# VH-VL binders against Cytochrome b561 and DOMON domain-containing protein At2g04850: the designs that were tried, part 11

Target 1, 131 residues: Cytochrome b561 and DOMON domain-containing protein At2g04850, of Arabidopsis thaliana (Mouse-ear cress) (q9sj74r43to173)
Amino acid sequence: QQASIAWTYHPHNATLDLCFFGTFISPSGWVGWGINPDSPAQMTGSRVLIAFPDPNSGQLILLPYVLDSSVKLQKGPLLSRPLDLVRLSSSSASLYGGKMATIRNGASVQIYASVKLSSNNTKIHHVWNRG
Below, E stands for the ipSAE of ESMFold2; O stands for the ipSAE of OpenDDE; V2 stands for 0.75 times the mean of E and O plus 0.25 times the DockQ between their complexes.

## First folded at step 4 (VH-VL)

Design b1 (from d16 with heavy chain S30R, light chain S97Y; framework fv_diridavumab; at its last look DockQ between E and O 0.05; V2 from the best seeds 0.00; counts 0 for: pae E 13.1 > 2, grease 21.4 > 18.9, SAP .569 > .496, placed apart)
Fold by OpenDDE, look of step 5:
Structure b1 (fold): chain C 131 residues (1-131), chain A 123 residues (1-123), chain B 111 residues (1-111)
Amino acid sequence: as target 1 above (131 residues)
Amino acid sequence: EVQLVESGAEVKKPGSSVKVSCKASGGTFRSYSISWVRQAPGQGPEWMGGIIPLFGTAKYAPKFQGRVTITADDFAGTVYMELSSLRSEDTAMYYCAREIPYYDFWSGSLDYWGKGTTVTVSS
Amino acid sequence: QSVLTQPPSVSAAPGQKVTISCSGSSSNIGNNYVSWYQQLPGTAPKLLIYDNNKRPSGIPDRFSGSKSGTSATLGITGLQTGDEANYYCGTWDASLYGYYVFGGGTKLTVL
């Protein structure tokens, strides 16, 4: 497959450490991973980390986003609803190949995140996509 | 500091098309949500649509669906709004505006505005 | 005509407090954050309040926002002559694919 994820959950503090592995499909593309508080079915409505190149420097940037339900990612009517926030304690992204690596088709990216979960939550709907 | 520089005033005939540009600088262009908002004389602002350059995803107000096209050029750091089948009622000031680049796409918080482009439609 | 309803005008003397209401529905204000914009004559709108009650940098605390149910309110205390402007509320309407909507605007006159 073109994507994978590794994680470690720490019950003592309800922290989820994860590493998402994805692949870019273009020099100006993006790779995103996140958690959908409602369902695992779609990116819309999720809290995501998106990796993409700086248009000026080409350097890899990682930013958190809420994919509002009004975003036209799918066909059909979408209704906005209250969304839970992912408690992101830390995050980072890196390209395979280190600092000299460039984003291009086939470039591999690692997205690391540490997420604080509710103490009684053992189920997570994670999502990913690229473009 | 974020700057939104719009193209110059336009005078158009009914039935023609107009394409207004908005060059964004001073930030990470692709992470922005850029909206187009017009305002007819004596009226309030009207949201036309917007685009997230990062995704290439554009949204349009129902009123303009099928008649407006919003695009982005990452290399130029520019967003475009093309409105076709122009009518006299399309005479307005056309603003591009950036939403606060927080975690929420389409936050509706337009914190930076261009100075506006006047589009006049007359026979 | 506008999806969000505002009083067309309000007025008060300098130093007084004014409130501007913005009424919507469950599909817009009821489900989304409200922003407020000030527009001085001949200028582009300026963001005053976002996320119902947050002020951007540079906006004095004389301006406040609140939201309850399907309505929002802009408050302006210590009214100044320079506050004379049009004020618009705005939010997302979640109907179908969603789109942004503005109120009809309120003209604030400082007496």
Scores: ipSAE 0.007, ipTM 0.622, lowest interface PAE 9.7, mean pLDDT 87
Fold by ESMFold2, look of step 5:
Parts: C-alpha cells; structure tokens; sequence
Structure b1 (fold): chain C 131 residues (1-131), chain A 123 residues (1-123), chain B 111 residues (1-111)
C-alpha cells in the first residue's frame, strides 16, 4: 500500500505544514502518523496522531498518542512528553471520498498537521503505521 | 519546578459566562494535558475537561459538553476555560491541574494542581 | 456524584491502620490505572498514589495502593492526626473517547 507526505516550510515563523497520506486495511482499522524527536529508530516516545472509526458513529476521528512498547489504543486523550523542539499547533484528518466516504479496506485518509519548530535546527524523524 | 496559577476570583450573575486562565511557571506544560477540575462547597472534585496545548484539541466531560470551552496559547504557556450559561450550581472552586501522560509511570493522574480560584454565581 | 463509589467516612485511632475502598467498573478501574488524592482542609487535592500502587516523591511508604478487578484500595498505616482529610480515587473512564472521573470521597477522622 502507498503512503506519502507533502510539506511546506514557512521560515518567517518557523512553521512546518504537512499532510500525511495513507490507507486503511479494514473497516475497524487505524492509520497513524507521527514524529519521534528523541530517536529515529524507536517507536517508544513517538508523538503520533491516529485516525480510526468512532465505535458508535463510524465517523473518522483523530486522537494524539505517545507510544510505548505496551500501548493499546484507548479512546481518550493521550499526552505526549514535553516537546522542547516541536510544537503541534493544529491537526485534522479527512477521508478522500468527501462527505459520503466510509472507512473500509483501501479507504484513503489524510492527516494534516502544523508544527512549530524551535530556533535550534534539530532533525525531525517521521513514523507511520496501520492496523 | 512547575507551578500552576489560576486567575483571580470572580462573581457572576446567572446566565452570564466566566473565563478563567491558568498559567504555568517553571515548566513546558503545553506538552502535557491540562485539566480543569471544579469542586462545589462540601462536594468532591469534578473533572470538566482538558486540553493538550501542543495539539490544541480539547476534551470535555459529558456533563459540561456544550457549555465549556477550553483553549490554549501554547507559546504563552496559558490555558483558558470558559463556562457559559452560568447557574447557581456552578458556584465552586475551579482548579487547573496537569495530567501525567500515559507513558510508563504516568497514568493520566493529576500530579500538579493550582491553588484554585472561586467562581460565585448569584443574583 | 460519580460512578466510582467510596464509603462516605472512616475513622481510626492514631497509630492504627485504615483502608479506603473505591468501586468502579471495567470501563474505568478495570482497564485503567487508579490514582488517589488527599485533600487537607482548605487546600487543593494532592496526588498520593498513581499507577495503582506507586507513590510520588515525598509521600511516606505508610500510604499504599492496590487494585483487584474493578476495585481499588488505599491503605494508610501508622495513622497520624495530620492524616485527617478527604480522600478521593480517580481514574480514566474509557467510554465516549475517554474522560476522567473521581470518586465521591471518603472523610477520614483520626480519633
């Protein structure tokens, strides 16, 4: 399956706008994207946005998580560690099929985020997954 | 060292709104969930909602959905709570508190509390 | 007040042991970590126990926590008159995208 990312950097306010594109593999699945400012090879400590269906309505929802080795998805707020480097100022998710789109195998989703970078140049490493 | 400071006490009439601020000193609380908790006289605490300032997305307890708005200024380290359509039952002490992230020993508990501020709703 | 049920009050003499219960359900205590808070008269609540049984720095080891099924218990040994306070359990409830809930509270009187 295809995943991609598009971005625009705004140097005057150090803001990175990005959109991640991914696909679901089931009607009850999930698609996640995030960054790991501490370690590019580890999922632990990653700050992720995960899109998945509301169990009651079936509508797409997007929630933040900080991952660890034992994490299971819970429908509720999850906190990230303090981010001295990266600040998320906005986020959203949408399905490509417009108002009538439903989550199903092969359904395409985009996850938008706007991130403010610190004055120090530190590399940002991306992670993504689905289930 | 993290300290949370709510804005000053307020007296309001029924049907109006109140906006309380919470400013952190000595920490980057914007990356943590910041909660608003109220406590009416003689009652237990009641979670109203919270926000992760980094993501800008607020969550509300079902009881307050539609009346409470929680926002953040993530650069100023300040979180706001606005409660609308005030009733006498909204008279309480209002606290901001930091929720520990769910990661290892941080289980969503409220580990740092402000001193609280009183909102009084009376005719 | 809340879906978490605590006894309204408990009492014991200085030096004794007391336990405070908190009863919930699978959507809260059963699947989530439990915290306990102490509220001395005229003060904000203070975190006493987190992650079911762990103490923040500065909390004496005579305070303990445990969880079994959908119930949690705060234990206090060697009671002191300064322990007289209201005690609240708290946890995440996983329904409706999740929200935090507190117990109704238990007033501890040290006689």
Amino acid sequence: as target 1 above (131 residues)
Amino acid sequence: EVQLVESGAEVKKPGSSVKVSCKASGGTFRSYSISWVRQAPGQGPEWMGGIIPLFGTAKYAPKFQGRVTITADDFAGTVYMELSSLRSEDTAMYYCAREIPYYDFWSGSLDYWGKGTTVTVSS
Amino acid sequence: QSVLTQPPSVSAAPGQKVTISCSGSSSNIGNNYVSWYQQLPGTAPKLLIYDNNKRPSGIPDRFSGSKSGTSATLGITGLQTGDEANYYCGTWDASLYGYYVFGGGTKLTVL
Scores: ipSAE 0.006, ipTM 0.521, lowest interface PAE 13.1, mean pLDDT 74
Fold by ESMFold2-Fast, scan of step 4:
Structure b1 (fold): chain C 131 residues (1-131), chain A 123 residues (1-123), chain B 111 residues (1-111)
Amino acid sequence: as target 1 above (131 residues)
Amino acid sequence: EVQLVESGAEVKKPGSSVKVSCKASGGTFRSYSISWVRQAPGQGPEWMGGIIPLFGTAKYAPKFQGRVTITADDFAGTVYMELSSLRSEDTAMYYCAREIPYYDFWSGSLDYWGKGTTVTVSS
Amino acid sequence: QSVLTQPPSVSAAPGQKVTISCSGSSSNIGNNYVSWYQQLPGTAPKLLIYDNNKRPSGIPDRFSGSKSGTSATLGITGLQTGDEANYYCGTWDASLYGYYVFGGGTKLTVL
């Protein structure tokens, strides 16, 4: 299969720990995973983690983004749409519990993250895409 | 090559505590969950708990809740298991083992095991 | 008592087939993947089957797994003297926020 996810939910602090596994379409492509911790049914406000190889070194880069109301995730290089996304500052990494990592194995990538959820969330909606 | 190396054998007195370490190499530390499994002489294995080192998040088996603490040291690339209030029944071989990370949490296969370390509880 | 029930022993002659059962409930085998582990005397357990019926690299195809409802089965064909070992099933139990459980074990004797 093209994608899988493993997670642990911690009800005491409303935190979701996860590992997302995906595959690149091309060697210069990207893989992204996201969730909206405040409004699970909305794309706008989703916290998205994008993994892509640095064009020069080939090392995997992981960047957190927040989708604004003007953007829709689509198949294609995310780098061609940087103005549609709000990159989280280093201090905003606390939205992911301050813990994020990505690891590549050939054409496959693993994205690890910790996400704080709304206390009223009873349904969680994930999104993923690649380009 | 994936390797998990436990600390050396321990001999402890009843009522004391023991802390065993598991050093991960070959890219296994931050990307995988590490479990602790013990096996008493002549008995089958018992899962004690596990940790996802990247998050510092630990989970414990009900039988060991309150007596076991599992921690990770990112700097040392090491996972620790501390068992308190030792009894003679805690005499066992203690293993660390890696869980396959791409499955749902509930699928949990343990794919690589350390060779184990012996803990003996005697007066 | 173990949460997962296995027969304590099984025996067969070289070249024969043997099956080992593992019985659980809906909170474990019924809703989760089952693994099988082989333990030779004096060694750590070794993963033999994962995800109900898949073999890790290096495990010969004479070892197979299956799952139906709340029970799982390990099959060994072409039995060899080197297969004499303890065999354990294992899976996650969804109760109490989740924890891993092993079966009580089955001692395979090659006659």
Scores: ipSAE 0.008, ipTM 0.614, lowest interface PAE 8.7, mean pLDDT 75
ESMFold2 (binder alone), look of step 5: mean pLDDT 88; pTM 0.921

Design b10 (from d5 with heavy chain Y55W D100E A102G M103W V104D; framework fv_diridavumab)
Fold by ESMFold2-Fast, scan of step 4:
Structure b10 (fold): chain C 131 residues (1-131), chain A 120 residues (1-120), chain B 111 residues (1-111)
Amino acid sequence: as target 1 above (131 residues)
Amino acid sequence: EVQLVESGAEVKKPGSSVKVSCKASGYTFSSYAISWVRQAPGQGPEWMGGIIPIWGTAKYAPKFQGRVTITADDFAGTVYMELSSLRSEDTAMYYCARVETGWDYYFDYWGKGTTVTVSS
Amino acid sequence: QSVLTQPPSVSAAPGQKVTISCSGSSSNIGNNYVSWYQQLPGTAPKLLIYDNNKRPSGIPDRFSGSKSGTSATLGITGLQTGDEANYYCGTWDTSLSDYVVFGGGTKLTVL
């Protein structure tokens, strides 16, 4: 498939361990996975981990971003911004780091992450995209 | 082995500017943000700002907004911090520190610091 | 003035235990994860605790962290003379524009 996700819930610490599988559409593209604590299943406003090859070194990199759209006429294009120097907030469902690896076929990536669930949010809706 | 090597000590006059460098090695430079944290004699650390090198995106603490500029040279693996309009209160040790993310933002490796003295 | 409040000093004898508090508000400790840094005389700070209670590789289990509400605590058991240092808490603050704040520091003296 184009994308899939697996998870394990740990009730003793309210933590969800996740593994997201995504496929690049080009060798210099990106794959992103994340959550939107305010509007489930919306890309805009999501806190995401974006995986991409570093254009200088070729090494795979994983960076957190907030997806936003400041242009009202924007259609389809993904607009992202860094999370205030790679910050992940604990005021909502918090996204903990992650790591990535290119799988054997060279066109897919795994993103590993852990999410701390707040007592007010027992359901997580994830989003993903690529470019 | 992760290393952050800062430039040498500086003595500056009031009203001038100073530019301190931090050369990173032992890891993938573009994978980590770098922050600048200063510490005046006898005081605690004070975060000035940081940069995500691969995007060139910098963020500054409110106190330093307008006086500090943080830049990165991905080719050289080096981050710079320039502080302008120097005052005697800017006399401090200036550290660069690598940003690691867990549930939140923290500094896992620190440079040894650059002493900046502002005096007439 | 530091945004996070720590006692200026604490002292104890070798083998004893100490706790160092760090007090903030809902915009910082209450909403974010806390890190702790040890600074030996003449050296740069060193990461001691991250994510409230986790230790980096190489940090002995004598050091522990905890957080409750808007306060965090660093615990040190089996105190050694080499633990004499300044200790700083740090976290993210969202009250103005999202920035990193540190405590004023606590000087630990091992008598």
Scores: ipSAE 0.006, ipTM 0.557, lowest interface PAE 12.3, mean pLDDT 74

Design b11 (from d5 with heavy chain S30R Y55F A102Y M103F; framework fv_diridavumab)
Fold by ESMFold2-Fast, scan of step 4:
Structure b11 (fold): chain C 131 residues (1-131), chain A 120 residues (1-120), chain B 111 residues (1-111)
Amino acid sequence: as target 1 above (131 residues)
Amino acid sequence: EVQLVESGAEVKKPGSSVKVSCKASGYTFRSYAISWVRQAPGQGPEWMGGIIPIFGTAKYAPKFQGRVTITADDFAGTVYMELSSLRSEDTAMYYCARVDTYFVYYFDYWGKGTTVTVSS
Amino acid sequence: QSVLTQPPSVSAAPGQKVTISCSGSSSNIGNNYVSWYQQLPGTAPKLLIYDNNKRPSGIPDRFSGSKSGTSATLGITGLQTGDEANYYCGTWDTSLSDYVVFGGGTKLTVL
């Protein structure tokens, strides 16, 4: 139910490191990424995608979210701009100091992503991460 | 077969509240967002807000912020929309609609709608 | 107040082609995907076009969509009497808080 996001901006290469935290678990893994097009210094307005397999069909479900002024995940549409994802990795540690969440089940999961923010030459990269 | 079934017609007095339900079936309930869209007689559609059941997160159009509440019951596969402080201008057909959130925000399936009439 | 502007009406004869425009701004159509909905009298709206130019299963290829800059267009060829309906464009606006906006609608009359 609870979901949040943490971020770190690296101005020397215009990349945004994102960590997504949620209480929903996909046993078949996930893919996530986020952007703030043309505004790398601002977190408000960032669009993030969280992906997980449908437990019944196995099809990928993509849910777009926008970071509001409180830096919380909330529903929102995907921008129609190309996105550039430079790195993606699955959960390896809990933000609350607990043990790692398993891919199959567990209390919480973290999705890590690094995105190149640029007004020029942005691209979308789709990566699967399965446990 | 995807189906969205709204609750029956309502007649309410000004100043009261109305709660409309939308029961979803034929797909994985938690996988899709559900929005509420209303249409006053002779007018175009107006988005009120929606909810993503898997996160329990609702978002509202600015016009309805503070007066509308959208909730989901995951076990019942049902979404609710409660509109408070009713005015005669709230008389409309109220639709629930499924949002395909893969890459865009559009409504791929609509319920048949339910009428809400506000009169004294 | 129409966030997205459509002509209020359009008319043509059976077998002809008609186009319906939808004009917005950079905060909505200019930066986002456009959808189109058909509403027959007394019915709920039905999705005709999504992602600017894609058709759901069951929608005939007589219906097409396009987008250029801050405007979108719905095209209907081979008009049939059953096409007589109201047509609405839709997208989302990013200028305030990301919310869904619809056009004012266009009534298509098949003469």
Scores: ipSAE 0.006, ipTM 0.541, lowest interface PAE 11.8, mean pLDDT 69

Design b12 (framework fv_diridavumab)
Fold by ESMFold2-Fast, scan of step 4:
Structure b12 (fold): chain C 131 residues (1-131), chain A 121 residues (1-121), chain B 111 residues (1-111)
Amino acid sequence: as target 1 above (131 residues)
Amino acid sequence: EVQLVESGAEVKKPGSSVKVSCKASGYTFSRYAISWVRQAPGQGPEWMGGIIPIFGTANYAPKFQGRVTITADDFAGTVYMELSSLRSEDTAMYYCARDITYLVEYYFDYWGKGTTVTVSS
Amino acid sequence: QSVLTQPPSVSAAPGQKVTISCSGSSSNIGNNYVSWYQQLPGTAPKLLIYDNNKRPSGIPDRFSGSKSGTSATLGITGLQTGDEANYYCGTWDTSLSDYVVFGGGTKLTVL
């Protein structure tokens, strides 16, 4: 499959560690993965990590976004908080990195995220896409 | 340094289309949105639309919806704006401007020098 | 026609203070951040203020912004002849979809 996810639950901190694997369509493409903590069945409201290679340096860039309804219905701008560094947090979804690897006919990415759960429920709904 | 450079001036007939380009340099192209803003002689700026290159997602002002198309070429670091069904009222200076997006806000921190589109018979 | 209303002109002497108003509605200024742009004759607009009252690097502190309700104000102190320009407020409107709106502009004359 062109995308997969691995996860580990840490009961002491009620934290779910995730590793998302995705494959780029093109050298100038992007891969995104996210969760919607408020409405698991919807893309709108999702907290998304978008990964893409910097065309000049080849370094992986990770940007967090919150998808709002205008993006879905009106192709509007994404809610975003561009980060120079990926930050960890014990109270919410947190990011701690990603890496890019060359595969035979393209490039893949691994996105690492940590999600704090409010209950002892390990079920999580995720979304992904690429372009 | 951040630079945005629009293509050269255009003179077009009514009813035709024009496609102008904006070449971005001096920053990571895919991290920022680019908008097109025009200004008719003696008038204030008018936002036409913008694109988020990383997503390929374009958003248009209601006045231009259906008549304007904004696209991006990430490899070339270039954004295009095509305006169809040209009228004399489309005679204006056309600017590309870099959108900074942080917590759903719109403002333009760098602007190109602009290119003139003249619609005349 | 502009969605945001500005006075068409203001004037003051060098060293004086001037304020430029920008009036909108609840669907734009009332709920959203305001930016301000300076346009010198023959040039592209330049960002002066973002997020209602913040200055980009390189903009002198004699430029200030504020917002109250559905109106915003640009303040300029210590006026210089080089401040002669058109000034535009900007924000976005959420009534139909998110789209950027600008004021009609204010021509500042330093006499």
Scores: ipSAE 0.007, ipTM 0.536, lowest interface PAE 12.8, mean pLDDT 72

Design b2 (from d16 with heavy chain S30K K59Y F105W W106Y; framework fv_diridavumab)
Fold by ESMFold2-Fast, scan of step 4:
Structure b2 (fold): chain C 131 residues (1-131), chain A 123 residues (1-123), chain B 111 residues (1-111)
Amino acid sequence: as target 1 above (131 residues)
Amino acid sequence: EVQLVESGAEVKKPGSSVKVSCKASGGTFKSYSISWVRQAPGQGPEWMGGIIPLFGTAYYAPKFQGRVTITADDFAGTVYMELSSLRSEDTAMYYCAREIPYYDWYSGSLDYWGKGTTVTVSS
Amino acid sequence: QSVLTQPPSVSAAPGQKVTISCSGSSSNIGNNYVSWYQQLPGTAPKLLIYDNNKRPSGIPDRFSGSKSGTSATLGITGLQTGDEANYYCGTWDASLSGYYVFGGGTKLTVL
């Protein structure tokens, strides 16, 4: 299948480590994964990590974005997002330490992220897409 | 090595439109976001909008929404900014600027700037 | 007015220290990294500080930045005549779907 997710929960610090597996549609395409801290299971307001290859070098680039209803893709700094998440909901997950990595294998991509959970459970509503 | 080369000066009449180009070199075009910033004589810089060339997605400052269009031409390695319904208050230096490289995260800073394009709107 | 407020001018003698403030709100400085730009007469702005307090390669350590709450500060020590310029703070504002904002600018005169 075109997308899957693997995760490991660390109850000691309420941290969820995850690996999202996706595939590019084309060599110049992108793959994104994210979570909505305000309204779980809604796309609008999601904090998204987008992976795409640099057309010149072929190196994978990983960028944080915020999805907004008035703009399909809205750009924002990664390290400012934890403050935003705290302001939106006490039950929201937050991006832990901003530690994220991406690995490419042909048309496949893996996005690694660590998420600090507010509710100490492993049921997270995540979103993904590609283009 | 990193260069943003803008098009030449323009003199326009009120009510017309102007299209300024910004050609990126040194491996910068699709890897980064490009912003457009203007500066009227004696005034500070004013952010107009930006584009992520890889996606073709543009986003605009509220003041310019509806009057500005930012586009990217992947083949030419060039970003364009078109401003319509020109008034004398649009007389300014127009800069394109690149954001800090993406390999880890984006910090929202404009790290390399073009030299600017002078646009004069006069009757 | 500008969304980010800076003093319109500051002045100091060579060798002295000067600080330039930048005040905003929770939707901009309080929530985002702050950058500082130097603009010498007749030139494009140049990035001087990013991520609140980091210097790009080639920027001497006598330039520093800091952020506290909804305000940011640019510090310049060992002031030199070549530092005479306009200085602007800048950051993203999360309101109205997000856009970049600059401060009104501070003209530094080195006497």
Scores: ipSAE 0.007, ipTM 0.548, lowest interface PAE 11.7, mean pLDDT 72

Design b3 (from d16 with heavy chain L54I T57Y, light chain N31Y N32D; framework fv_diridavumab)
Fold by ESMFold2-Fast, scan of step 4:
Parts: structure tokens; sequence; C-alpha cells
Structure b3 (fold): chain C 131 residues (1-131), chain A 123 residues (1-123), chain B 111 residues (1-111)
């Protein structure tokens, strides 16, 4: 499986905790996961977490991005952080980035995130890609 | 019924430092983040930084990076903000405020505010 | 200068409707939830709206919020003299490892 998702729903606070598992095409590539609750067919408006290794240190970096019509990627923090709790919001859901883990052989990454669901949101659409 | 109580007013000279405390009363102190927000006379509020006490993790606004330090003493239920290299422009009301306790410590909504403490910087 | 732009003042008569805008960018309003704060003279700011359009307990339904793209709006209907206050929007800005930003504020005057 090149990508998979495991999730746990918490009704008390209307959150969906998830773990996205992705594989890199190459050791210097990237893996991204995100959500577009308003349009499953469009990348514009997507809230994404992109994981990639730093070419100098080999350390994995996790960055949040918002894809909009004028700028395809809006940069967030430059460094991955275990407690970099930046919430991404949209009309029907927010994407909440937490942490990242690399499996033993370095070819795959696990991205841990939380999604806050609005009380009126009945549909969630996720997207992923790699390069 | 969380209540935030700040330390008393301070009068400081330019170039000195000030340390203000914020004591939280009521349960679940460790389950939320505390922010420091200042407001100069006639101006709007300005976020200085915040801390998640249970992790000891603090974030600072870029304007204050390098001269503000926020720390927490979980045992005492107290958060501290120290501002160094004081200037007359630092004369302001200083508030501590709690972010709405979600699973997300940086929820973006400051729901309980202290009454504020005045810091005056003058020669 | 504030990174979130609000009109400096707005005025209306009792019973009328006003709207206050808050304009930002993809790194702040386009990125996270927006909150609105009311500040009466001599008091700390009070949370009025959170998560773009939700009201805390005790806030009347005359107050409403909305968000579209990189802009947010606070609406007040049935304007009362007790609504005279400064109003501030606020949100997280995701740039530079994340930090909270407030709008420049709007002074509401009831004529």
Amino acid sequence: as target 1 above (131 residues)
Amino acid sequence: EVQLVESGAEVKKPGSSVKVSCKASGGTFSSYSISWVRQAPGQGPEWMGGIIPIFGYAKYAPKFQGRVTITADDFAGTVYMELSSLRSEDTAMYYCAREIPYYDFWSGSLDYWGKGTTVTVSS
Amino acid sequence: QSVLTQPPSVSAAPGQKVTISCSGSSSNIGYDYVSWYQQLPGTAPKLLIYDNNKRPSGIPDRFSGSKSGTSATLGITGLQTGDEANYYCGTWDASLSGYYVFGGGTKLTVL
C-alpha cells in the first residue's frame, strides 16, 4: 500500500485523530496529506501537511500549507515540531498538525494529525500526493 | 470557574526588566494554554506569547522574540512573563488570558482574561 | 501596523445593523479560525465570537460572525447604546512558527 489512513473519532470534542501512512518515491522526495471539505475534486482550498527530509541533515520536516487560487502553496513554519500546534481552518473543518514519525527503514512516514469537525459538517474529503 | 489573578502594578526604569505573574485558580490548569497580551494606552491589544504549562512549551510573537520569556510552575499553578530591556513604549496594561480548552492547546480563542496589571516605564 | 485590517470607526443609530470587516491573508484568516472581542471602556477584552461564527454562553444572537477566504465579518443587529465599544478580530498567523495577531480595532459609536 502506497498510502493508508487510520483514524479515531472523539465525540466529546468533535475531533478526528488520524495517522496517515505514506511512502516516498525517492529518499529526497516529499509526501503530503490534507483535507478539502468543500470540494473533493479541487486542490485549491486544500489544507495540507507536507513531509520531506532536509537535504543537509536528513531530518524530516513537516510543514502546513494552504492551497489557494493565487498562490498554490502558502508556507507555514520552516521546521517540524512535536508541539507545533498550528490549526488550519476552513468553512466546514480544520486541519490540526501534531507530529511525524519515520518507520525503521526511512522509506515511509507516518503523519499524525487532528481534524476538528464543525457541528454542521457531514462530509470529509481527504487528499494525498507525493513527489 | 477558572480565575486568572495577575501580580500587582510595577514602575520600572528604562533598561531594567519586569516579571509579572498570573496565578490560575480552579481545576484543569494543565489542560490549557495561557497567553500574555499587552495594551498600551489608547492602543489595541498585542499578543506577546503563550505557554502550554504541562509541556513547558512557549511561543513568542516575532516583535518580542529575544526579550520576552514565559515560564510555568505547574505545582504553584502560576505562569510568569519576564520582559527585559524595558523602554517607555513598554508602558501598558498586561493581561494573561486562557485559550478555550480544546484538544488543541492553541485554539485561537481567548475566553478568560485577568483584570490586567499596569507596568509603567519612566525615568 | 496591524497585519489584520479593520475600519477605524463605524457608527449607526439605535436599532440599526452594523457590520465590521477584518481583512488578512492566507497565512492568518485564510489559515485558522477567527475570534472577535468586545472591549468596553476600562475593561479587559471579552470574547464575543469564536470559531468564525460561534457564540459563547451569554452572548445574544444579535451578534454574528462569518468568514470568507481571507476576510471575516462581525455583524451586530438591533444596535443598543451599550454596544459602544472597541471591537477586535483575532486569529493565529501560521508564519514564523505561529503567533497570534489582533486586528487594529474598530470603534463603534451609537449615534
Scores: ipSAE 0.000, ipTM 0.513, lowest interface PAE 15.9, mean pLDDT 73

Design b4 (from d16 with heavy chain Y103E W106Y L110F, light chain G98W; framework fv_diridavumab)
Fold by ESMFold2-Fast, scan of step 4:
Structure b4 (fold): chain C 131 residues (1-131), chain A 123 residues (1-123), chain B 111 residues (1-111)
Amino acid sequence: as target 1 above (131 residues)
Amino acid sequence: EVQLVESGAEVKKPGSSVKVSCKASGGTFSSYSISWVRQAPGQGPEWMGGIIPLFGTAKYAPKFQGRVTITADDFAGTVYMELSSLRSEDTAMYYCAREIPYEDFYSGSFDYWGKGTTVTVSS
Amino acid sequence: QSVLTQPPSVSAAPGQKVTISCSGSSSNIGNNYVSWYQQLPGTAPKLLIYDNNKRPSGIPDRFSGSKSGTSATLGITGLQTGDEANYYCGTWDASLSWYYVFGGGTKLTVL
């Protein structure tokens, strides 16, 4: 409803290309998507990509976070883990080629990511939230 | 499966610039983070910067900011590193290296390395 | 000086155990996962340990890693002559700007 996901799985290299679509609660809020840490695949921690507008420029910033077992989305501080340097320095861009989409209608964002799966099954647990 | 092939050795004069290439094959090139790491004779490795070809935005180590430019040609599957205003202390082996794919969000680890390109700055 | 401090050298006899330390700060080791790399003469570095204590496929279990606070340790048991190499720790550093840092390196000599 207020969020959707599309994906393409590439079995040759176990890579999942995905596009997450979400909506902000407020103009200064955030939207996050990640993989459930309680997955049967024994994933270590929750791995979440969080998008939020830079308060100075209004451009979207995409930051990776790892949620500890003691921390839930919207509760307490998030553990920040930089996953790739160029993504951290990227502002939002017009939609194409898997890049971050700019907030166009004031309330929506698209997050593109490529994730390599440890298990080749169709039962993938994922989580999203906003604040 | 994945391999990184670097361009050949270079000999340059002080004050000039050098551009080294790294061609990636196998796997998903565009979404991999590719970094450049150099190693001067008798010294340890030094991270220079990195790029994800899909996003095209590079990040540089403070020491090299203003002298290094990292770019990607996504269609050619190639990442470039250009270092300007060369000095004798820039003589080193230059490696490109791939960061572990996103499945391992705890990357910060380089699992595939090019064999290195020797750059010699001489007068 | 390197941001991550390692002893310059370590030595032991074949079959013995050796440990290599890597000391940093809260901006690097304290808040990020640590990797270890092995470099034989004339070759590119090879990943030995990632995520503090995990081994890539093909790395023997006699290599181990650990992390406590702002320090990390690489352990090697059952030393072999082929282990003679330089060893480097590495991690991301968040001070000023995000960038990757390597330790100064430790030369392992198998006597």
Scores: ipSAE 0.007, ipTM 0.528, lowest interface PAE 11.7, mean pLDDT 71

